# Ledger of designs, part 15: VH-VL binders against DNA polymerase theta (polq-1)

Target 1, 171 residues: DNA polymerase theta (polq-1), of Caenorhabditis elegans (a0flq6r38to208)
Amino acid sequence: EARQFEDQHLIFSAPTSAGKSIVAELLSWKVASTGRKVLFVLPYISVAREKLHQIQRCWRRDDISVCGFIGPQASNPNEWLGAVCTIEKAASLTNRALSEDWFEEIGMIVVDEMHMVFDSSRGAHIEHMLSKVLLWNQSALEKVRIIGMSATIPELYRIGKWLDGAKVFEA
Short names: E, the ipSAE of ESMFold2; O, the ipSAE of OpenDDE; V2, 0.75 times the mean of E and O plus 0.25 times the DockQ between their complexes.

## First folded at step 6 (VH-VL; framework fv_imvotamab_arm2)

Design n5 (at its last look DockQ between E and O 0.80; V2 from the best seeds 0.00; counts 0 for: pae E 5.4 > 2)
Fold by ESMFold2, look of step 6:
Structure n5 (fold): chain C 171 residues (1-171), chain A 120 residues (1-120), chain B 112 residues (1-112)
Amino acid sequence: as target 1 above (171 residues)
Amino acid sequence: EVQLVQSGAEVKKPGESLKISCKGSGYSFTSYWIGWVRQMPGKGLEWMGIIYPGDSETEYSPSFQGQVTISADKSITTAYLQWSSLKASDTAMYYCARDTWLHYGLFDYWGQGTLVTVSS
Amino acid sequence: DIVMTQTPLSSPVTLGQPASISCRSSQSLVHSDGNTYLSWLQQRPGQPPRLLIYRISNRFSGVPDRFSGSGAGTDFTLKISRVEAEDVGVYYCMQATQYPYTFGGGTKVEIK
């Protein structure tokens, strides 16, 4: 069913990140076009900054505001529809969204290099953040969709089951 | 905050039935396994079995297969351990613990324990 | 079933000195996915168990760096580099590589 696939969490597995990111960007653009917030989560400052500039250029044509949460910064949840974040900043931002009561404005979280959930030093931030999304979705009227982009790894279907039966696409 | 809250201590006689509970809160209950662990007085830990409340998939330790029933009610985010007929040898502390599909055997949160005493 | 054998059964130690706990499995704990699902738990007196180490050597969140795990295959070690008073309790290894999950018999750490 179409509603099931659009609500269902997705994981894209491909040999390179370029093909994965284009599909995720198109899906996220559709969400932002409806007026709901999209968070892009990336593991490294350099790739996050590059992604920020890329999304800002693409979405400016449609007058969609995109902010970066990559280092020290001020933020306003009513001033942006796209946020490009490092892992730690995304975790902080979602905690803030819960405490300030705007979590329902989030329509999608896109996690690049999702296999880093297994990283012993940083993976807990991803796991805790997405666990809060899963909890939110149990009772929320406006659900958050998770899109993951990952390297091909043997644990990928375990991540899919954990994410409430996310569909795994191998490229 | 993730919490597992277990039902209170029980004093029973042999042959009586019992159902103890483990209420999960602060997380998506249907996305994590719940395991049960027995600790007999002065003894070590024994894994009894595990349930995935999302689809009720269960797995029992062979030592406990047919001796207990593990179940869950996802509508009230509660897992259960039950006996149809208690024995004196069932006297123990019983813990529930949460595990994930993501990391096997990562029992990251534990209930406070339920002491079950079975004596004549 | 995989049998987990812990030694020593009791480890009295002087404050500030190291402690080393051994765990041996009856068969390899390497899962078909290449990971080894060997954990270490601590049970302080009167408390439920708590997770210290997972997948041989990864410290769980909030666990002090004086705890470390090592090993491979069938032989594993938990080391406490400088034992502190709050480290008193019983330590268990556990395998989750296959059902049924099984525990070691426990090692009691106490201050001399």
Scores: ipSAE 0.124, ipTM 0.671, lowest interface PAE 5.4, mean pLDDT 86
Fold by OpenDDE, look of step 6:
Structure n5 (fold): chain C 171 residues (1-171), chain A 120 residues (1-120), chain B 112 residues (1-112)
Amino acid sequence: as target 1 above (171 residues)
Amino acid sequence: EVQLVQSGAEVKKPGESLKISCKGSGYSFTSYWIGWVRQMPGKGLEWMGIIYPGDSETEYSPSFQGQVTISADKSITTAYLQWSSLKASDTAMYYCARDTWLHYGLFDYWGQGTLVTVSS
Amino acid sequence: DIVMTQTPLSSPVTLGQPASISCRSSQSLVHSDGNTYLSWLQQRPGQPPRLLIYRISNRFSGVPDRFSGSGAGTDFTLKISRVEAEDVGVYYCMQATQYPYTFGGGTKVEIK
């Protein structure tokens, strides 16, 4: 039961992003420190760039390599533990991980502005990407943990149920 | 690739029991709903009910409540529709379809259908 | 139950010409979450239904752009620009705003 809780997907909801971001980053750092890969998924290029620099600064002292997948990027999976991606790039990266057989190296995916899953334009990409993760987890020895950061919306419980009974924290 | 594969056609007599199946693959079976839809010969679509295999939460149309039982076995990623006692009026095509928490009534993927014929 | 009424029952169309199908609900399909769960499905002869449009106007993956959905509240429309031979079939609207989900009676699109 304790292991189940530790591997449970999480959704953090708060009016401001400061608190939930800190928690997500700390949890991500812990995963990266074990040698598993962490993907940060951001909705916009500008936000992704900022996050990239932030994570790079924070993880530099631990010699954890963080790369960005915002524009055209080519990377060797062996060159990084942290990846900061736009939604579209994250989808591509996860597909590569599956096709190139290194998905098992991914330990965590952090999705910012997860409430956008309900948007007509961006929601489909988020849903598709995370659906792949959920499918993978059904047969994986080590599961990929999903952390969602969201605005406070009435539909959060639906995201929680969809993500295999994720724990929802509302501030 | 997401697929729903239903069991084969059934020919039954009134009073007999029947259980048809819908197997999902290519997606996380426990993360999406499975709905059942009836289509009588030459008629339109009728929503029968829906089940969430993750926790077996089930909802029925009032028209089908008590008439059928919807269930699921997540271990084999299969949903079921069953009758305890068939009637001639149960003759129809039965479809299963996937639904989601994110978009109610999406029904984005469908089974090929199971034809059930009930006659004396 | 929410009653979904489609018009017309039959729509004979010349190839290359547009088609329009209306769907009216007996009450507003706006869910308490602010979304409108109105979908359009296509059923070709001898085939299972296929999702075309969800949430009024969103095309499902693989659906040609000649299909479009619009509307609000209780009145909804599916439009097919430049009808093709493969578009022959019965089209259904469906509401999932509340249980039980209900379908329209269907509109048969055929080529003249």
Scores: ipSAE 0.636, ipTM 0.875, lowest interface PAE 0.8, mean pLDDT 93
ESMFold2 (binder alone), look of step 6: mean pLDDT 93; pTM 0.947

Design n6 (at its last look DockQ between E and O 0.53; V2 from the best seeds 0.00; counts 0 for: pae E 5.9 > 2)
Fold by OpenDDE, look of step 6:
Structure n6 (fold): chain C 171 residues (1-171), chain A 120 residues (1-120), chain B 112 residues (1-112)
Amino acid sequence: as target 1 above (171 residues)
Amino acid sequence: EVQLVQSGAEVKKPGESLKISCKGSGYSFTSYWIGWVRQMPGKGLEWMGIIYPGDSETEYSPSFQGQVTISADKSITTAYLQWSSLKASDTAMYYCARDTWLAYGLFDYWGQGTLVTVSS
Amino acid sequence: DIVMTQTPLSSPVTLGQPASISCRSSQSLVHSDGNTYLSWLQQRPGQPPRLLIYKISYRFSGVPDRFSGSGAGTDFTLKISRVEAEDVGVYYCMQATQFPYTFGGGTKVEIK
C-alpha cells in the first residue's frame, strides 16, 4: 500500500506556479538520484529554456546531467538523467524510448501546464504521450510516475481520473 | 494498435437473458470510457450508455436506464452489455466504442458490432 | 436532452462534386472546459461507424482532407469537397458535451 501510494500519479494545482513547481522538482530530483530518468514537459520553448537552466543549476551539485530537447537534438540515453522537453519533443522522446528499449529507465514525467490537455492541438500530444505511459505501466515492473502541474480548473478531476486515479492536490 | 473486439452474433427468444462483450486492447483500458450504441435495423445510432472501467462509473441514456446493464472487467479489459429479459424490440446491432473525450473527442475506435436477434 | 437535428436526410451527389451536411443542436455544445464536443461519424454500408471529425473541425487520423468540419455553438457543418465512391454511407453528428450523448438522425450520402 505504501509503495502504491508512492507510485501514484499526482496533480498539483495552485494559483501560482512557484509552490507546485518546487514540489515537482523535489520529487523529480529524488527519482533522478536513484538513477532513473526524469522528463520535464513544458508547453513553450521559452519556458522550457528557463526550466532547463533551472534544473541544470539545481542538479549540478549532485552531478546529475540534464539535457534540453527543445529543438532538433540527437540524444544518447546514457548521457542524461534529466530531460527538459517541449510537448512535441517529449512525445518524440518517449517514442524513441519505446523503440530503442530504454523506456524502463524513465522513472518520472513531469508535465507543466497540464490543463492544456484540454486544448485540441497540445492536448492531443499530451494525451498521446501519456497514454503510452499508462499503457506501459500496465505491465511494467518499474512504473513511470506522472506528475502534473495545472492551473486551478473545474475539470481537474477529469485529468485525475484519466491518469489512473491520480491524487489531486489543490492549493 | 487500439482495437475493440465484440462477441459474436446472438439469436435469442423473448424473455431470455443475454450478455455481450467488448474487449479492448492496444491501450490503457482503465483510462478511457467505453460506450454502447444501439442501431436497430435500418435505423440510426442510439447512445445507450457509457462506463469507465477504471472505477466502473456508469452513465445511461434515460431511454435505456433500467433496461440494460453496462459493466466492465478491467482484469480482462472487457466491457459488457446485458439484458435480464430480452424483448423482440431489442433486435439490433450493438456497437461498443472507446471514448477519448479528453483530447480527441468521442468514439474514436469502434467494435465490429454484435448482432442480436430476438424472435419467438 | 440535447436534440441533434441533421439536414438533409438524404444527399444524392455526383462523383467529384461537393456535399454538405448540417447539424443543429437544441442548445450550445460548448463545454465548461471550453471545448465543443461535436463529432462527425461515417458509417459505410455493412460497417461500424467511423470517426471523421472531432471537436467540430479536427480530422481524425487517416481521414482524407476532403472532409472538413466547421461551426460553433449550435450550428455545425460537415463538408466533403469532392465526393468519392467510398464516401457512400450514412453520416452522423454526435454531441458529447453532456450526458446523455446524442446522435443526429443521420444523413445518407449516395451517388447519383
Scores: ipSAE 0.669, ipTM 0.889, lowest interface PAE 0.7, mean pLDDT 93
Fold by ESMFold2, look of step 6:
Structure n6 (fold): chain C 171 residues (1-171), chain A 120 residues (1-120), chain B 112 residues (1-112)
Amino acid sequence: as target 1 above (171 residues)
Amino acid sequence: EVQLVQSGAEVKKPGESLKISCKGSGYSFTSYWIGWVRQMPGKGLEWMGIIYPGDSETEYSPSFQGQVTISADKSITTAYLQWSSLKASDTAMYYCARDTWLAYGLFDYWGQGTLVTVSS
Amino acid sequence: DIVMTQTPLSSPVTLGQPASISCRSSQSLVHSDGNTYLSWLQQRPGQPPRLLIYKISYRFSGVPDRFSGSGAGTDFTLKISRVEAEDVGVYYCMQATQFPYTFGGGTKVEIK
């Protein structure tokens, strides 16, 4: 069975964040190297800030610009290929990409702590954002790939089915 | 904007076949289950079954197994409820509802309903 | 089949006063994944049902905070802290922990 990973969404489940992060970073680097935008979605400002600096340092060697959409900031640069966002900022950014007609420039969205989609207060932002990606992909020539990183939870199969049959890798 | 739009009211005779529809829009149709719910006149709600349009996986309530067929055509984003031979007792309002991926049986969006009347 | 029993069948209430609706299941609603798939629906006169509460106590988006859900195991409650005119209708509990999904018989809330 020939399998094209380029279009299949992926979910990684592991006890440690380090193992989940390196695979997602390698895949996202490949996308950014082709000139397409990558969004990194993290649930906490403190973790997002640290991730921003880490990715900026790693990708600067390849001349790939990375910006942050974290916390209260008036305006961020629009010239970037990587964006590190909190959940609410990522939802706002993807809405803007759709309304300003540059959604097709997005090649990948990496969601950390994806199990937070079940969170009653913040989960709707993740669900709505990813639902727009799924709808976009049904008719778009240039599709967006979703990469999820999650704690080990029983609901991962349901998330995988929801993400158009995403492949779930468990620890 | 998620919408479920159902086909119009039907008046039928016992023994006739019928296929009613539920068209989904504003979301990825193949990513959510669609359920069917019956409400007999003046009565409560009865779950009939669900379908996952992505692969046509279906599950029926035992009360409706063999009595109806649930299907979907993902190319036109439409789910169907079908009878091969209607009975007068099939007179009811029929709703479709989208089941969210978050939890089975969490019907977050509902169609407007299709009234089916079966009489001689 | 899991039987869902609602009480009361009818709840006439004075405008601005609280209402409380009980739902009992014939067996535990805890799914093998650890969640409890107990929902509350509202059906206003002449309208399709709409979701109010899911997984016992989570309020669906856009539902006023005067609606709250509680319970565990086999005993669940929907409360309306201050009934408004728009709250008239029939309320259903529903379990989706196992097939077939089943509803309670409904509780009619009306202004007396």
Scores: ipSAE 0.151, ipTM 0.687, lowest interface PAE 5.9, mean pLDDT 86
ESMFold2 (binder alone), look of step 6: mean pLDDT 92; pTM 0.936

## First folded at step 7 (VH-VL; framework fv_imvotamab_arm2)

Design p1 (at its last look DockQ between E and O 0.82; V2 from the best seeds 0.00; counts 0 for: pae E 4.3 > 2)
Fold by ESMFold2, look of step 7:
Structure p1 (fold): chain C 171 residues (1-171), chain A 120 residues (1-120), chain B 112 residues (1-112)
Amino acid sequence: as target 1 above (171 residues)
Amino acid sequence: EVQLVQSGAEVKKPGESLKISCKGSGYSFTSYWIGWVRQMPGKGLEWMGIIYPGDSETEYSPSFQGQVTISADKSITTAYLQWSSLKASDTAMYYCARGTWLHYGLFDYWGQGTLVTVSS
Amino acid sequence: DIVMTQTPLSSPVTLGQPASISCRSSQSLVHSDGNTYLNWLQQRPGQPPRLLIYKISNRFSGVPDRFSGSGAGTDFTLKISRVEAEDVGVYYCMQATQFPYTFGGGTKVEIK
């Protein structure tokens, strides 16, 4: 019974960035502590680099490796439990995980600025990536949990329904 | 590849029951609506209702409420449209279509249609 | 119910020339969230409908750029800039702003 709440997708909408960031970081740390991969998806290179350094500093105390998939970079280390990605890199990384058969190692995807799913240019990457997660979860033994951080918008509950009835927290 | 495959054409008499199917594949069946649309011979399109297979929530157009039953079986990723007693006026093409709460009111993929003919 | 009225009922067009289809709603299609849920569908002969345009002007994936949508409030237009043989069929507008969802009566596009 308790496992069904741990599998439920969540969306946080809060007035302050610190409030919603802390909750997502704690939930993601718990997943990484079990040895499962966590992807952090952010919309901009500069914000993603800042987040990467923040998570690396925080998780170093527990010897949890975090790397970045940001911008036009060469190869990254293959040994990591945390990945901080821009939207396009996250889409590529999840496609690679499917094609190389390690998608089951992913325990959580944390999407910052999730309301960007409605963005006319970049929203399709988020929508397609998360749609593949939803399809994966349909039959997978090892499911992926989606955590969203969003601005307050009237369409937020539509995103929640789309994500298999994700729980929406405001403030 | 998203596909909606409907059951084959039906020829029935008034008063008979009928259940037609729409099998979804290539997507998370429980994350999307299935809607049903009627097209009477030589006429336009009419929205009949929707089901969200994730929790079986249904919504019917008022003109079809009580006339048909919309249901789904998640285990075989199939939605159904059912009549308990067909009328000659039920002769039409019936389409299923997939929708999403994310894009409110959008039906992005359609089944091939099921022709139902009701005649004595 | 919101009534959707399409004109013309039939639009014979010379191959390579433009076609324009009008759709008028009996009331505003602007939803309380600020969006306008007016969609365009194409039904080729003997085929199911397919989505062309959603929310007035957004082309669905795989739809050629010769299709464009415009309008606001209660008046909407679908334009085909250069009609091709594959564009023959019936075009429907559809509103999803208010339950129940309703369709226009259709416009048949034919090659002269």
Scores: ipSAE 0.236, ipTM 0.703, lowest interface PAE 4.3, mean pLDDT 86
Fold by OpenDDE, look of step 7:
Structure p1 (fold): chain C 171 residues (1-171), chain A 120 residues (1-120), chain B 112 residues (1-112)
Amino acid sequence: as target 1 above (171 residues)
Amino acid sequence: EVQLVQSGAEVKKPGESLKISCKGSGYSFTSYWIGWVRQMPGKGLEWMGIIYPGDSETEYSPSFQGQVTISADKSITTAYLQWSSLKASDTAMYYCARGTWLHYGLFDYWGQGTLVTVSS
Amino acid sequence: DIVMTQTPLSSPVTLGQPASISCRSSQSLVHSDGNTYLNWLQQRPGQPPRLLIYKISNRFSGVPDRFSGSGAGTDFTLKISRVEAEDVGVYYCMQATQFPYTFGGGTKVEIK
């Protein structure tokens, strides 16, 4: 039961980003500390850059390498545990992980502004990417945990259901 | 590749029980709905009900409530439609389809159909 | 239940010509979340239904651009800009704004 809880996907919803971001970062740090990779997925370049610097600062003391995939960048998967990505780059990175056979090294994917999955073209990309994760998890020994951060919306429970019964926290 | 494969055609007599199946593959079975649709010979489509295999939440159309049972076994990624006592009027093609939570009623992949013939 | 009414019942069309199918709902299909869950499906002879359009006007993956959906509230239209031989079949509108989901009676598209 304890392991089940640890592997359960989570959705955090709050009017402001401060509280849910802190929780997501702490959970991500814990995963990264075990040596598994964490992907941060951000909707905009500006937000991704800010997040990258923030995570780098926070994880530096623990010698956890964090890389940015915001522009045309390629990195060796062995060189980082944290990746801050735009939606498009996250999709590309996930595909590489599958093709290069290191998807099992991914422990967590944190998606910001997940509520965009309903209305935006970017949301469709998020859906496709996470659908692959869900499929992977169906047969994987070590599952990838998904953390979604969202605005408060009536449809939030649908995201939870879609993510295989994710726990939804509303502030 | 997402696929829904249904069980083979059935020939039954009135009063007999029947359970047909729909197996999903190529996707996370517990993350999507499975719906059942009836199509009587030469007629249109009718929603029978839907099930979410993740927690077995099930909804029936009023016309089919109490007439059939929809279930799922997530361990083998299979959904079921069953009758306790078939009637001649149950003769029809039955389709299963995959639905997403993200868009109400978006059933994007369909099974090939199961023909059920009930005659004395 | 929401009743969906399609017209015409049959639509004979010359190859290369356009086709238009109408669907009317007995009540507004605007959901409380602001979306209108109206779908169009195609069923070719001897095949299962296939999703064409969702939420009035969004083409599903792999659907040719000659298919388009429009409408609002209670009145909806599916258009085929240039009918091809492979387009022969029965087309259904479907509402998913309220359970139970309901289909229109279908429109049979045939080649003259």
Scores: ipSAE 0.865, ipTM 0.930, lowest interface PAE 0.5, mean pLDDT 94
ESMFold2 (binder alone), look of step 7: mean pLDDT 93; pTM 0.943

Design p2 (at its last look DockQ between E and O 0.87; V2 from the best seeds 0.00; counts 0 for: pae E 4.2 > 2)
Fold by ESMFold2, look of step 7:
Structure p2 (fold): chain C 171 residues (1-171), chain A 120 residues (1-120), chain B 112 residues (1-112)
Amino acid sequence: as target 1 above (171 residues)
Amino acid sequence: EVQLVQSGAEVKKPGESLKISCKGSGYSFTSYWIGWVRQMPGKGLEWMGIIYPGDSETEYSPSFQGQVTISADKSITTAYLQWSSLKASDTAMYYCARGTWLHYGLFDYWGQGTLVTVSS
Amino acid sequence: DIVMTQTPLSSPVTLGQPASISCRSSQSLVHSDGNTYLHWLQQRPGQPPRLLIYKISNRFSGVPDRFSGSGAGTDFTLKISRVEAEDVGVYYCMQATQFPYTFGGGTKVEIK
């Protein structure tokens, strides 16, 4: 509460079988309730689809629209405040947001399994996407907050340093 | 997009001080290391040290510890390499390069170099 | 200090033919985090170095497919499958597995 900075990036280290972080859920809901977009980035289609349905049910009672950018699909509604994305789709979506000049509408990006930034094939997508967010935040009035959820790994604090001194919480 | 622009060539005499600069743009300056590399005339590359501008954490090669000072001013996105008393053996090309915490020693973007000549 | 030894020192090559550069370290480059921080740089005449390959075999953005890296432990190789005129320059291997970071002595690639 009082020890958290509203604009500081956060990383939550939790066991692989852990449930959803209530703090990350509340933070993302608060951002969406102010009318700013929240992107949820997950590495696997099946996990992302379950997350999509869960968030849709939870946020429906507050009339907050959530859509998915998952797997091979042609289009989604453009009127949404929550987006659940696979890694590659999130990278594409953030590139589109920059090129189409709506990146400032994004208030938060929640990256699940953030330790995958070290993955040899897919980690570059996470690294490049978040590097663009960090650059955006250097000069933007409307900054993007990064929330990471990760398994416990030896290099977790390296990610924290890279994300402008993100606060690391271990479960 | 990413650029590292170094200060211009210097001609100095032994015993003089010098501070050369490396200005970064097109990226989050505080999220990456800046490394300094020396290349003596006609020779290979030598790592001198690195600084993380976010908190000024610095690591020096033992060969350069105490010989130079590496610093950064994050408010103007600029890193510095400094000598208090130059020697003729400091004549070389000096490069700055950007590195990351995610991949140690991965210097993905390099400055154009600053030629320092120290003679008579 | 980890000593990095490159061979050959000079590699004259016919345009369109392959080139192979070897790099050997005085000790294993496997870091305690499980990664191997061996990188390859290219320095064209009159230019600063540029990154080609990182962590043994990962090609940096914009680097042509004709460049590839391989190896493990203490022995590493950079290959250019078909040398082009623009590939003239000096190639360095570099280790960053531990401080101080060290470079190989360089291999000059020339068109003959």
Scores: ipSAE 0.275, ipTM 0.726, lowest interface PAE 4.2, mean pLDDT 87
Fold by OpenDDE, look of step 7:
Structure p2 (fold): chain C 171 residues (1-171), chain A 120 residues (1-120), chain B 112 residues (1-112)
Amino acid sequence: as target 1 above (171 residues)
Amino acid sequence: EVQLVQSGAEVKKPGESLKISCKGSGYSFTSYWIGWVRQMPGKGLEWMGIIYPGDSETEYSPSFQGQVTISADKSITTAYLQWSSLKASDTAMYYCARGTWLHYGLFDYWGQGTLVTVSS
Amino acid sequence: DIVMTQTPLSSPVTLGQPASISCRSSQSLVHSDGNTYLHWLQQRPGQPPRLLIYKISNRFSGVPDRFSGSGAGTDFTLKISRVEAEDVGVYYCMQATQFPYTFGGGTKVEIK
């Protein structure tokens, strides 16, 4: 039961970004500390750049390598544990992980602005990417944990249901 | 590739019971719901109900409530539609379809259909 | 239940010419979440239904750009800019704003 909880997908909803972001970052750090890869998925380049610098600063103390996929950057999958990505780059990275057979190295995917999945083209991309993760998890020994950060919306529970009964936290 | 494969055609008599199946593959079965749609010969589509295989939550159209039972076995990624006592009026093509949690009524993938013929 | 009314029942069209199908709901299909869950399905002869358009105007994957959806509230339209032979079949509108989900009666698109 404890392991089930630790592997359960999570959705954090709060009016402001500060509280849910810190929780997601702490959980991500824990995963990265075990040697598994963490992907941060951001909707905008500007936000992704800021997140990249933030995570790099925070994880530098522990010698955890964090790289950015925010443009034409390419990185060796063995050179980083944390990746900060735009939605498009995250999709490409996950596809590479599948084709290059290192998807099992991914421990967590953190998606910001998860509520966009309902009515945006970017949301459709997120849905497609995460659907692959959900499929992967069906047969995987070590599952990829999904953390979603969302605005407070009435339909939040539907994201929870979609993500295999994710725990929804509303602040 | 996402696929829904339904069981074969059925020929039954009034009063007999029947259970047809819909097997999903190529996706996380518990992350999407399954809907059933009836199409009587030469007629339009009728929404019957839906099931969420993850917890077996089920919703029926009032027109089909108590007339059929929708169930699912997530261990074999299969959904079912069953009748306890068939009527001649149950003669129709029955389709299963995958629905997403994220968009109400969005059936994005469909089974090939199961033809059920009920005659004396 | 929300009643969906499609017109026309049959639409004979010359190849290369446009087609237009109307769908009217008995009440507004605007959901409390602000979305309108009106979808269009295509059913070719002898085949299962296929998702064509979702939420009024979004083409599903693989759907040609000659298909377009529009409308608001209670009135919706599916348009085919230039009908091709493969477009022959019955088209259905569907509402999912309120339970139970309901379909229109269908519009049969045929080639003259």
Scores: ipSAE 0.864, ipTM 0.928, lowest interface PAE 0.5, mean pLDDT 94
ESMFold2 (binder alone), look of step 7: mean pLDDT 92; pTM 0.938

